# VHH binders against Testicular acid phosphatase (ACP4): the designs that were tried, part 11

Target 1, 367 residues: Testicular acid phosphatase (ACP4), of Homo sapiens (Human) (q9bzg2)
Amino acid sequence: LPEGPLVFVALVFRHGDRAPLASYPMDPHKEVASTLWPRGLGQLTTEGVRQQLELGRFLRSRYEAFLSPEYRREEVYIRSTDFDRTLESAQANLAGLFPEAAPGSPEARWRPIPVHTVPVAEDKLLRFPMRSCPRYHELLREATEAAEYQEALEGWTGFLSRLENFTGLSLVGEPLRRAWKVLDTLMCQQAHGLPLPAWASPDVLRTLAQISALDIGAHVGPPRAAEKAQLTGGILLNAILANFSRVQRLGLPLKMVMYSAHDSTLLALQGALGLYDGHTPPYAACLGFEFRKHLGNPAKDGGNVTVSLFYRNDSAHLPLPLSLPGCPAPCPLGRFYQLTAPARPPAHGVSCHGPYEAAIPPAPVVP
Below, E stands for the ipSAE of ESMFold2; O stands for the ipSAE of OpenDDE; V2 stands for 0.75 times the mean of E and O plus 0.25 times the DockQ between their complexes.

## First folded at step 4 (VHH)

Design c20 (from b2 with S104A; framework vhh_8h63_2)
Fold by ESMFold2-Fast, scan of step 4:
Structure c20 (fold): chain B 367 residues (1-367), chain A 121 residues (1-121)
Amino acid sequence: as target 1 above (367 residues)
Amino acid sequence: ELQLVESGGGLVQAGGSLTVSCAASGRTFSDYEMGWSRQAPGKERELVAGIYSGGSTYYADTVKGRFTISRDNAKNTLYLQMNSLKPEDTAMYYCAAGYEGDYALSEYDYWGQGTQVTVSG
């Protein structure tokens, strides 16, 4: 019953606070965007750096008994998508996790910590190829044609017409998805203390949040959530489990793998786990996989290891302990493998460009 | 708002080459993932090539090795160099632009009106 010592951790976190990715035609801040966002659209802000530094300090405290005080390349591997904001987020996080290695430390000479990345088009681990995946488009279309989605779209016809009028943005094609992008811009501006337009009332923002939740659900949830996961978050889930298996099998000293990524990365991973909560992951949100030695009978449970999940989505509160559906914490690794198998790509799994394709290999383990 | 206008389409003989281009006007071309899709009469729209802001590229299996996508951020222009053209490449070719990262899930955000490519032979 008691959880044993921690042996491996995988962390997936969203970048910190950023400038908006986009504007809309009637945006009152459009003409002064270069003044408001001197580093450019989508770039990490000072607040984003602060959020990641804070997350790093939280992780230092959480893993103080497990992780060495100084960075050791054989203990920690850090991987980011190839975006300035995710790379900078990883650097800020590491400054909090390894304060003695941070620039400006009065006690130590600064030693940089490597952050690994791959070109965006080759990043099948953290940037799922949704746009270039015909099979994923078929599954998404099936979800948008479902009665629940269509009934909601019908019910929001008046709201969407008003939104189109206020923003000057055409919502033709995929109206709920286009409305979600408007929400992202508004929430980003609000987070930076910018006044929202009069039409962007609390009621409008609540409706946009409901629209966002439904459309995100279509991307990562039913119908055929497991098949969608095999093409997206299941790839990352498979890599996390395969990394642990490899570390254990080869007796590697690797203790922690950190992934610096996007809200879509966490949403797809939550979908694969059956843990999507109806909300977009906030800046610096972190989903953790903690592998512990099980103190029970070692003879019958393969590897005698348990998996625990946590989700930190609010720095003012304790992390939320999560339970895989059908496996209350602490979940035996064997049971975790069994329950997540439908969401992970099999060797002959659903391919974007054919029925059979080689599985994406797990993230590299530093030798 | 981003406006996309394609040009360079036309009639070409099988085995020939053609370059189509897409001129972007408006804001922040360099920040978008750009792509080319095509639609032949009676067929579904097919994504043939894409290029990220950093220059990384991808291609559909049907065109891999024959087509090359490139971008010139200084000129706000996207290109598709098509070599060894086949009659099956006959289609209306559409330029597309999409946001990268956070909500870049399953579609492009801006589309051009298309340029017709006809391969005879």
Scores: ipSAE 0.465, ipTM 0.758, lowest interface PAE 2.9, mean pLDDT 85

Design c23 (from b2 with L105M; framework vhh_8h63_2)
Fold by ESMFold2-Fast, scan of step 4:
Structure c23 (fold): chain B 367 residues (1-367), chain A 121 residues (1-121)
Amino acid sequence: as target 1 above (367 residues)
Amino acid sequence: ELQLVESGGGLVQAGGSLTVSCAASGRTFSDYEMGWSRQAPGKERELVAGIYSGGSTYYADTVKGRFTISRDNAKNTLYLQMNSLKPEDTAMYYCAAGYEGDYSMSEYDYWGQGTQVTVSG
């Protein structure tokens, strides 16, 4: 079907650059951490603000013909997880998307834009309560017991032993996940121009990235990837589809829903779509769902909708167009709905989440 | 490195109350999601309660309404107040700490050695 005008957009993006979540015992920067990270561990940096402002400017350019130049509460809804870094990321993004509403504008033209959130413990949409879900742990254990995971773990025995010696960290328990935390700290340090320890060579960083990819695959990929998605990213995917359905059914003026979240949110959503690429989403990475109506003979294609996906993971490059497995872009909405059904939670609910309506209602809009 | 030490376990009669505590040392306690897990002999470890750095809490259905988790960031101490104890609550109780926000949501990063709680009928 020929592409028509854009009618609805859902955006899910990762927060901008942050301070490390942790240091390790033998970290050469440990003693100056308070000087390097004055806002505290895990907090958004000035670079993170710049990345989000840049993403907002990109979105303004992309949707210039679609969105009003002024923020209108009936056109845009923004939801963030309840973390300082995601709330601040949403605000910085909005400053780029609606420049006239930014704090830097003349006082007479500055307008605050609401960012909605819910307590972390109640956030089933953007934060998946995996720690409190026995069924998810069972599925994760099944993945870590798989031959591929175990063979890789055995192959990295020498590497992991050396990593323990260099960092002073015990990797006992979940060695690949503990190794990922070392990678996170090293990536944060490298992003801020800090010298890495001599042992953290490019070869070591490549191995840590490979370890990260395998462990992430266990969380969102096979075996039983669809069932894992029903407990995680499928909830968000269901909400995105339900939001569009409600907007279309009720003729609402809502044009865009923005979700400010985490790498885990994007990874779980990619898993639900069958689109995990083996890489951790970088800071300010954005996954977009674009809904378009087709123009033509009303009896043939009037009111038909397609879904297109894009992934922006590098501000220096154009966004990557993505295709749902089994439905080349542009994918008819009906086909998209059918193909994603196994990854979305059923109406009666799943093991760790209560029953869901046939569609999750969209966030509150102008009455 | 964060070190966690549990205390306050012991013997208690069914219907009674007990508070277990967990003292954290070595790192900034307030940066972590904290939790309590328990394990009875021959059973898998069960997460019973958790508390995020911002104070929001969650509970397993088995303990909801009976147990209360709380934290004192000034004292680097986590508490679990257990009321209306049942023989089925008999287990080793473990304190845990996890990084918040990003990829590590499926696990805790630091664990204590546990404190035994025995509920007699």
Scores: ipSAE 0.495, ipTM 0.771, lowest interface PAE 2.9, mean pLDDT 85

Design c35 (from b2 with Y108F; framework vhh_8h63_2; at its last look DockQ between E and O 0.64; V2 from the best seeds 0.00; counts 0 for: pae O 4.4 > 2)
Fold by ESMFold2, look of step 5:
Structure c35 (fold): chain B 367 residues (1-367), chain A 121 residues (1-121)
Amino acid sequence: as target 1 above (367 residues)
Amino acid sequence: ELQLVESGGGLVQAGGSLTVSCAASGRTFSDYEMGWSRQAPGKERELVAGIYSGGSTYYADTVKGRFTISRDNAKNTLYLQMNSLKPEDTAMYYCAAGYEGDYSLSEFDYWGQGTQVTVSG
């Protein structure tokens, strides 16, 4: 059946390029870090700003027929995690999406756009229950104690021992995130034209990527992937669906909700959708949910609305269209609800510490 | 490499109070999410409390209202004030640190060796 007009969009994107989160003890670039990373570790770089401005311009072009270039408070809601890099990424993105409102416009036309946030400890929507969720830890332990995971760890003991010698980090018997930190530092340095240490060969980088993929898979994939998602990406997925449902029920003018967040946010959401492919989302990667009216009879499953997904993970290429397993795009909204239900929190709640309540952003209220 | 050293454990009477401390080495202490976990004999390790780099805190239900986590960034030190102690609080208490940034789905990244807290009677 022919696709009808777009009626609602939800976007989740990773911040732009940043400085390394930390360096390892024997990093040859450690002593010049203040010169290399003038805003500090973990801070958004000038390249990160450019990436987000480019993403915003891509969104402007993609939604030119749907969303006015003029920012309208009742039509767009933007939320970020409470980090400088994600807040700055949201601002840079919005400068591309609403160029007439961008900084540097003539004073008469400059319109600051609010980016909403909540304290980090309270952000259950975009920062998933990582270290403070006993139930998630129990599910993760089942994954990490599985024979497949333990066999991979044993197979990497020699590699990790070698990496300890080159980096000065303790890695054998430690969380795999330490090895990811080495990869993160090397990738940030390489992206900024710094030479890699001689030990950081292509084979070393590939092994680090494999280690990261195993650990991410344990976090968002089998075993018990749906149950893990109920505590992670399913919360955000539920909020996205609830926002559209609220817009329909109340006849709200809201057209777009944007979430500026982290790679973990995108990974957890991909896990909830059954779409995690073993790769880490690059800087400024964007996962979009597009809700359209179906032009056929209104008696179709999910009413007269379909959901399509896109994933922009490379600015040099068109976004990838994605489909839920079992529902080729455009997926009827009712079927989308049905297929995602196991990964979304149940109505009776499952929580880290007590009864669960979904985090749903407030609808815009125009006075 | 970040090093975490706990201290201040000991034997305490039920209903008493105790403060455990964690000294952190490294110039980036203020950038870490910090936390305390504990493991009692025959039980699994459990999270007790955490504190984000910005100062926001969270607690396990079993210790809310009795324990207070705090940090002193100038001294690179994490604290856990434990009040109204019960025999069930007897455990090895571990200091932990982790990044708040990207790829923070995992548990804490750095752990201390622990300090024993024993609550009698």
Scores: ipSAE 0.409, ipTM 0.725, lowest interface PAE 3.0, mean pLDDT 85
Fold by OpenDDE, look of step 5:
Structure c35 (fold): chain B 367 residues (1-367), chain A 121 residues (1-121)
Amino acid sequence: as target 1 above (367 residues)
Amino acid sequence: ELQLVESGGGLVQAGGSLTVSCAASGRTFSDYEMGWSRQAPGKERELVAGIYSGGSTYYADTVKGRFTISRDNAKNTLYLQMNSLKPEDTAMYYCAAGYEGDYSLSEFDYWGQGTQVTVSG
């Protein structure tokens, strides 16, 4: 069947460029961090704002025929994690997507666009309650205790020891995560043109990236990737699908749902989709779900809807079309449901505890 | 590097209350997510409670409604008020800290040495 009109879009994007989350004891830039990062560690930079504005403009162009030129609360819903950098990213993005929200607009024409959020501790959709889910921890332990993971870790023993010496940071207990934080610091510094210490060579950075990939893989990959997804990215995926279904069933005017979130959010979602590619999502990366209705018998529910995925991870290039494993692009909605079912929480919810404990309810649908 | 020192542990009767504290070194205490974990003999370490830099809190189901985590940024101190204590709450309690971030997963960056809490039946 020929592709019909776009009927619904869900977008998930990482915030823009930010300052490092942390420093390390022997960081040559540690003492001038306040000068280098005037808004503070972990905060969105001017570059981050620019990136998100650009993403918003891209989205405006992409959906020019689909969205109204002006923001309509019934058509577009925006949710963000409750972090300054993600909230600001959402605002910047929306400034690109809707010109009336742009900074510098005449006062008479300026219209702010609402960004919705929930407290971080309560956000089970975009910030997964990994810390509060014992079952998830068990799954992670299984992954980290696996022979493949341990062998990889053993291979980096010498490297990690040297890293400790170079950074002055102890990696005891959580060596890979701590190594990741070092990488984050170095990458942020490098991105902003700061000189790296001599020990932070391209090879060291590459190794750190590999370590990071291993760590991420444990969270979103085998073993039991689907079960992990049910407790993380599958929740978001389920919410996206549920929103579409609700909109269609009830004939709601909602056209777009936007989620301003983190690399970890995208990673979790990629994991749920089986599309993790071993790379950390860059700043302002955007994963999109486009639902299209095919011309056919309106009576056939689901049979005339397809889902297309795209991933924009580089502003200098066109978005990457993605295909759900085992499904053509575009993917028939029914098939999409079937293939993603193992990664999505069941209707009764997912238990973070033993069989007698309360299950995590499904993520709420957009009101 | 952030140093964490727990205090306030001790012996308490079932049904009793106890407050443990964690003193943090450094000037960036307010930027950290803080938490309490505990480890009972023969059991794995478990997260008990956490508090974000913004003050939002989360609790394990086993302690929800009984324990309260709080922080005083001016004093660089983390607290865990434990009420209605049970023998099963007997454990070494550890203070933990970590930066909030994108890939800030389930683990913390810094840990204290722990303070022993024993609840007698």
Scores: ipSAE 0.025, ipTM 0.506, lowest interface PAE 4.4, mean pLDDT 89
Fold by ESMFold2-Fast, scan of step 4:
Order: sequence, then structure tokens, then C-alpha cells
Structure c35 (fold): chain B 367 residues (1-367), chain A 121 residues (1-121)
Amino acid sequence: as target 1 above (367 residues)
Amino acid sequence: ELQLVESGGGLVQAGGSLTVSCAASGRTFSDYEMGWSRQAPGKERELVAGIYSGGSTYYADTVKGRFTISRDNAKNTLYLQMNSLKPEDTAMYYCAAGYEGDYSLSEFDYWGQGTQVTVSG
């Protein structure tokens, strides 16, 4: 299939390395947390800044022929969740994507690049209302009542009792989800060279990773994965497709939309695409949607555009090309739209949402 | 760790108002998403209102327009102002705190013991 020119890109990336969100009662590092994490819990670290700067440099190289060397408001739109770590991640990424002249007059030229955000409670695009949506809780309960989930929970009864004793954390209520939060704290500590307690062996970490994968699967996967997606990642998927449709229909100069978000954002989007791989997206992981003119038959392809996906989850390796199930890359836009339709919310809205809100790119500049 | 203690519950007549409060101990109260959940006997626990660290709020459709959630970070206190109370609002009301986290998909991390609100009709 002849590859045509790139016409639009949407990027969704996780923030960079952060401090742990939490400690647990028996955490040996609990009493010195303020010394270990001077910026505060959940805050972006210097390593996180470095990871995002590196991602930005990767994107600059990848899109050098497509994107202007200088930031242009009409070419790029950046949207973040309203968290310090995601906003700072976006800024660090942009420093790599649009490198400035070195400071030191007279040749230095610094220009700020806007990063748009909305209040967290209103952010249906990058944060799903899982806590406040009764229909989503019904779907999640159905998943936790499934034989696979219940058998695994029973099999981990002894492990979870030991984990509760070692952490001092009650796992009552949602034991697998609470265990996942212990894993996050341990992984953050290990990433920063802190000694883990003796009970947190490699076998314990592997079991916690398995628990995490199962619980994430319950949130974004079967049963009724498509309906879960309509309430979560399908909203973002719909907005990405709607943004491209608007750009193409109106002939807008917008080339790239960047979304700075969370692992949960990527997981929900992967769920909507049928591409969840059993792993939590690492820091600065990036899922890309690349829209290209197709040089084949326009009537056969429903508008002569194809969609390609890539997932960059390791800065030491090339991005992984991904294929939508049922549509090998490059996937015709019409087929991509048809295959993802069950996972996208209808225009009239769904439970817990009114009519859906598409991401609004900046107004076009008229000369 | 965070300790949550609810107060202000009681008996009120239909159409009346009541404010319940939640006192939190800990230096990180301002960093948590806070919420109010309720549970009536024989029913599932329902999240009725939440407030993020940045101040943005959300409400269940059952209470929207009648209840107002607010927080005072200087006093480490969460409030729920309940107006136009209905017999259906009768429940044990629980204060909850959650990490504003990447992996926090659906559940709060800390819970109080609850305060009973009874609405007579």
C-alpha cells in the first residue's frame, strides 16, 4: 500500500517520573518522605523532566519534515489534565519539540507555548468519571463477579493477608486495587534507588504486577469492554477522530494535537482500541495516531486517508507499530471509524455524560 | 496516614437543611480528593459529592442542586451542606479521601466511620 504524506498527528503521553502518590503505614521511608521527595508527593522529578525532554526531542526528529521548526499557534494544540506533573511534563516535552536558542542576549529568543487545561472534575476527555458514574460501577462490578477475577482473588487470599500484615494497610473493600497502590509506591522507591523492605522480594513484585494487570483488565477490558470504553477512553478516541474530521473539512492548518495525561488515560484509550497489552504504561509512554493521505483508490478508502498507530514505551528502542484489531496498518480511516464505533460514545451522550464534548482546537488564524 | 472523623448528623424534617463536617488529621489534607458517600440499610454505597485539591466539584444526579461540598484546607475540614432534604436522603454519610493518582481509577483510600442522617416525612 503506497504511503502518502502525513497530514495530522494526535499524541497521548503519560507524564514523566514522579514521587510516590502515597506511603503505607509500615513504609520504612514514611517518616523521611519530605526529605526524599522535596517537591512533594506525586510531583514531577528531575528525571521526569529529562524523560519528557527526551520524548520531545524524539518527536522533533520524527516530525522534522512535517512540523515547522518554530512553534506556531495555528499548527499545534497542547492539552493537559490539571495536575502539576502533567502540566510540567507538557512544558518539558515542548522544550524538546521546539528547542529555543541558548539563553544569553542578543541571539536568545524565548517564547512561551500555551498548555491548555480544564478543571479535573470537568475533564471528561483525559480523566474518566469512574468514581462518580453509577453505570461504570455496575460494569466494573460485573467484571469483578466474573469467574476469572473471583478465582484469582481466592488464589491470592494468602498473599493478600501477608501483604496486609507487612504494609499495615487494610485491603478490605477492593483488595486487588489497594494492592496495586502498594506496587506503585514500591516501584517509585525502587526507581529512585531506595532499599525495599525484605518482604518486597522479586516474587512479591511479580505477583503485584499480575494483580495490577487483572484489576486494570476489569476496568478497561471484558466483559462489555465497548460499553466501558464509551464511558472512558472512547470519549478521547472520538475527540481525536472529530479533531481530524474538523481539520480536514475546514482546511485548517492544525498539524498536531498533544495530550499530556496519565497511565489511566492511556489504559482506557488502549481498551477502546482493543490494544491493552497487560502492562501499565511507563513514564513518558506515548501513543500516536498518524493520519496520512492514501495514494490508493479514494472511493475504496472512503476519503483517501489512512490511520497508523505507534506506541513508544521504551526510549532505548524504536516505537512499536500497532494495528487496530481487524485492520492491519495502514488502516483506511473509514474502516478505522467503523471498527471503533462500538467503543465511541454516540453524539446524544451516554450514562453519566450529557452530549459529548469534542476537544476544541484553537481558532484558525486569518491573515 | 489520614484519620477522618465525621460529625453533624442527626434527625431533620423533609424540606430542611443540615451540614455534616469531616475533620481530617494530617499535613497532606490539601493534596487529597475528598468525597462524601452514603449508604442506607440494604442498599449499595453511593458517592454523592466530591471535591479535588484544586477546588473543582462533582455531584451525583440524585443530589445535584441540593447539596454543596466545600473544603477548608487551613482547618483540614470537609463540609457537605444539604438543602431540601428528602426521606430518600436518609443514610449513614461517610467522609472519604483519595489520592489524586494515575492508578486511582475508581476508589477512595481513607474512610471515616460515618455520621447518621435521618430525614422524617
Scores: ipSAE 0.608, ipTM 0.825, lowest interface PAE 2.2, mean pLDDT 86
ESMFold2 (binder alone), look of step 5: mean pLDDT 80; pTM 0.815

Design c45 (from b2 with D31Y; framework vhh_8h63_2)
Fold by ESMFold2-Fast, scan of step 4:
Structure c45 (fold): chain B 367 residues (1-367), chain A 121 residues (1-121)
Amino acid sequence: as target 1 above (367 residues)
Amino acid sequence: ELQLVESGGGLVQAGGSLTVSCAASGRTFSYYEMGWSRQAPGKERELVAGIYSGGSTYYADTVKGRFTISRDNAKNTLYLQMNSLKPEDTAMYYCAAGYEGDYSLSEYDYWGQGTQVTVSG
């Protein structure tokens, strides 16, 4: 049966381009970092603002028939992590999504649009407490002690020794994780036209990308990907589904929820969906959940609604349509609930503090 | 480039209090999430408390209500105030620093060498 009209959208996007979070001891650019990054390490750049403005314009075009041209508080809710770069990314995005209210438009009157946030330590929705979660560390340890991870680590022993020598950075402890952080610094520098050191050849960058993919896979993928998701991306997935359920049940006029967050947010959400593709989400990457009315039997179709997913990871190309494993488009909402259940709390009753035998009812968070 | 040096460990009686400190050398202390982990002989390392650059804190359930983490960005120093100490709190206590946001998903980036806390009795 044909898909009907769009009724609700949830969008999760990564902040725009930023300054590096760190330099390394032998970084040739470390002494001029304050000149290169006048707003500070980890802060949103002018390019980051441009990327988010462009994403906002893309979303305006995509939802032109669905979303009012003017901002209405009853139609749109915006939530960000409590980081300057994500808050500023949300504002830049909104300038593209609601150009008539954007600051700096010659003919538009500026109208501020609220962006909501919560303290980082309390943000279980968009900023997962992986460092402070003993159960998550047990699951991660299982992944890093697995034969595949250990064999790869052994295979890269020579590479890691050379990387330690070139960077001056100790890789003792978690060598693949520490090596991946070097890649972040190099990619930020390259994106801003800075010359890379001679040792940072294309082959070195490819190897660091492979290291990054393996270590990210350990965090959000097998083994026990569903259990990892229950502590991370499954919480956000559950909130998105709960938000739609509330909108439908109460007949709310809310059309769109926007989440301004991090690559780790998108990676954990992709893990919960079984859709991690081996790549770090680029700046301004956007994962969308689109809920549409279905014209079929409501009992057969789980309430006559379908869910479709898209992933926009390149502004030069159309968004990539995604399918939940085991549910080709259009995916009935009831089937989407069934297939994602193992990755959403309160499945199995696991918690950050170890096994929890009594299931905790899902507590819907305000968008 | 960031170096962490712990101090203030020692022997204390059960029910007593102790403050351990971590001095950071480097220009970037205020950018890091800071934490305290502990390890007793024959046990896994346990994260006991953390504090984000903005001052938000978190605690392991084993120490919640007894320990207080704080930071002084002007002095590049991290503190852990430990009250109502129990023999089970006996461990080597390690200071740690990690980048916030996209950079690392689960691990701290810098570690100190530790300071021993022994609770008798």
Scores: ipSAE 0.542, ipTM 0.801, lowest interface PAE 2.5, mean pLDDT 86

Design c47 (from b2 with G55D; framework vhh_8h63_2)
Fold by ESMFold2-Fast, scan of step 4:
Structure c47 (fold): chain B 367 residues (1-367), chain A 121 residues (1-121)
Amino acid sequence: as target 1 above (367 residues)
Amino acid sequence: ELQLVESGGGLVQAGGSLTVSCAASGRTFSDYEMGWSRQAPGKERELVAGIYSGDSTYYADTVKGRFTISRDNAKNTLYLQMNSLKPEDTAMYYCAAGYEGDYSLSEYDYWGQGTQVTVSG
């Protein structure tokens, strides 16, 4: 049947550009880190603010016909992890999405937009408790014991030994994961125009990118990708679908839910969708879920609705339209729900840390 | 880099209390998610309690209501206050630190050597 009007959007995006999370012992920049990163490690940079403002402007343009130009609390809900960089990213994004509400001249009539968050330890929706989930560790161990992972680890023995010598880091324990953390530091430094050490050649960076892709694949991909997703990205996927279901069933005016989060959030969600592409989501990467109605069929729970996905991972290019495996876009909601069921938590199950987070807050109280 | 040294372990009777401490040196303590894990003979290591840089906390169901994790960023020290101890709490207790944020999906980055807690009874 023909495509109908947009009725609901869920957006999940990574924070903007940040300072490195860590340095390494032999880092040539470690002694001047406080000068290079005056706001501190892991903090959002001016470039990060710019990237988020630009993403907000992109979203304004994309949803101009759908979303009111003025922020309305009944139309938009914004949720962030409890990190300065994600909260600041959400605010910068909103300044681009709602220019009328942004700080500026007195004539602009600036109005603050609420960004909701929960304590990090309780954030089962956007920051999965992987460290404290024994079942997840069992699944991860199965992946690292797989032939593909072990063969790659063996093949990189010489590389990892050289990396250990150059960085001064011990890679003992989880060598591929520890090597990936070196890549993050090097990429942050390169993005900010800092010279890389001579040993960090293009070949070294390429190998570290391959190591990163393999270790991330172990976290969110086969074997048992669906079971891993039930404990991680499937929780967020379930919440997105439940949010739409609630909006539709109760006739709520809510048009958009925005999630300001991390690369790990997007990676886990991509894993749940079977859409991990072997790459870490760049700063301000955005994965969108667009729900559209079709006319001619009676609306019921899971009725005449289709779901379309897009992934914006490069501000210089148009977003990539994505298709759920087994369901070409636009995917009927019923089929989308059925195909993603193995990756979503079971209705009567519990997460590793108790009951799942509520989908959306209740509607505002009316007199 | 960051070094972690545990102390305060020992022998305690069932129903008693004990506080174990973890002294951190070498880097800014407040930038890390900190945790306490334990391992009893023949069992897998389990995360008992965790505390984030914003001081929000997590507890395993086995210790919830009995154990309290806290941090003193000025002293670079992590604490685990253990009350109403049971023989099942007997284990080697390890202090752990992890970078908060993006790429640390499942593992702590630094570990101490552990401190033994034995509950008789």
Scores: ipSAE 0.459, ipTM 0.758, lowest interface PAE 3.0, mean pLDDT 85

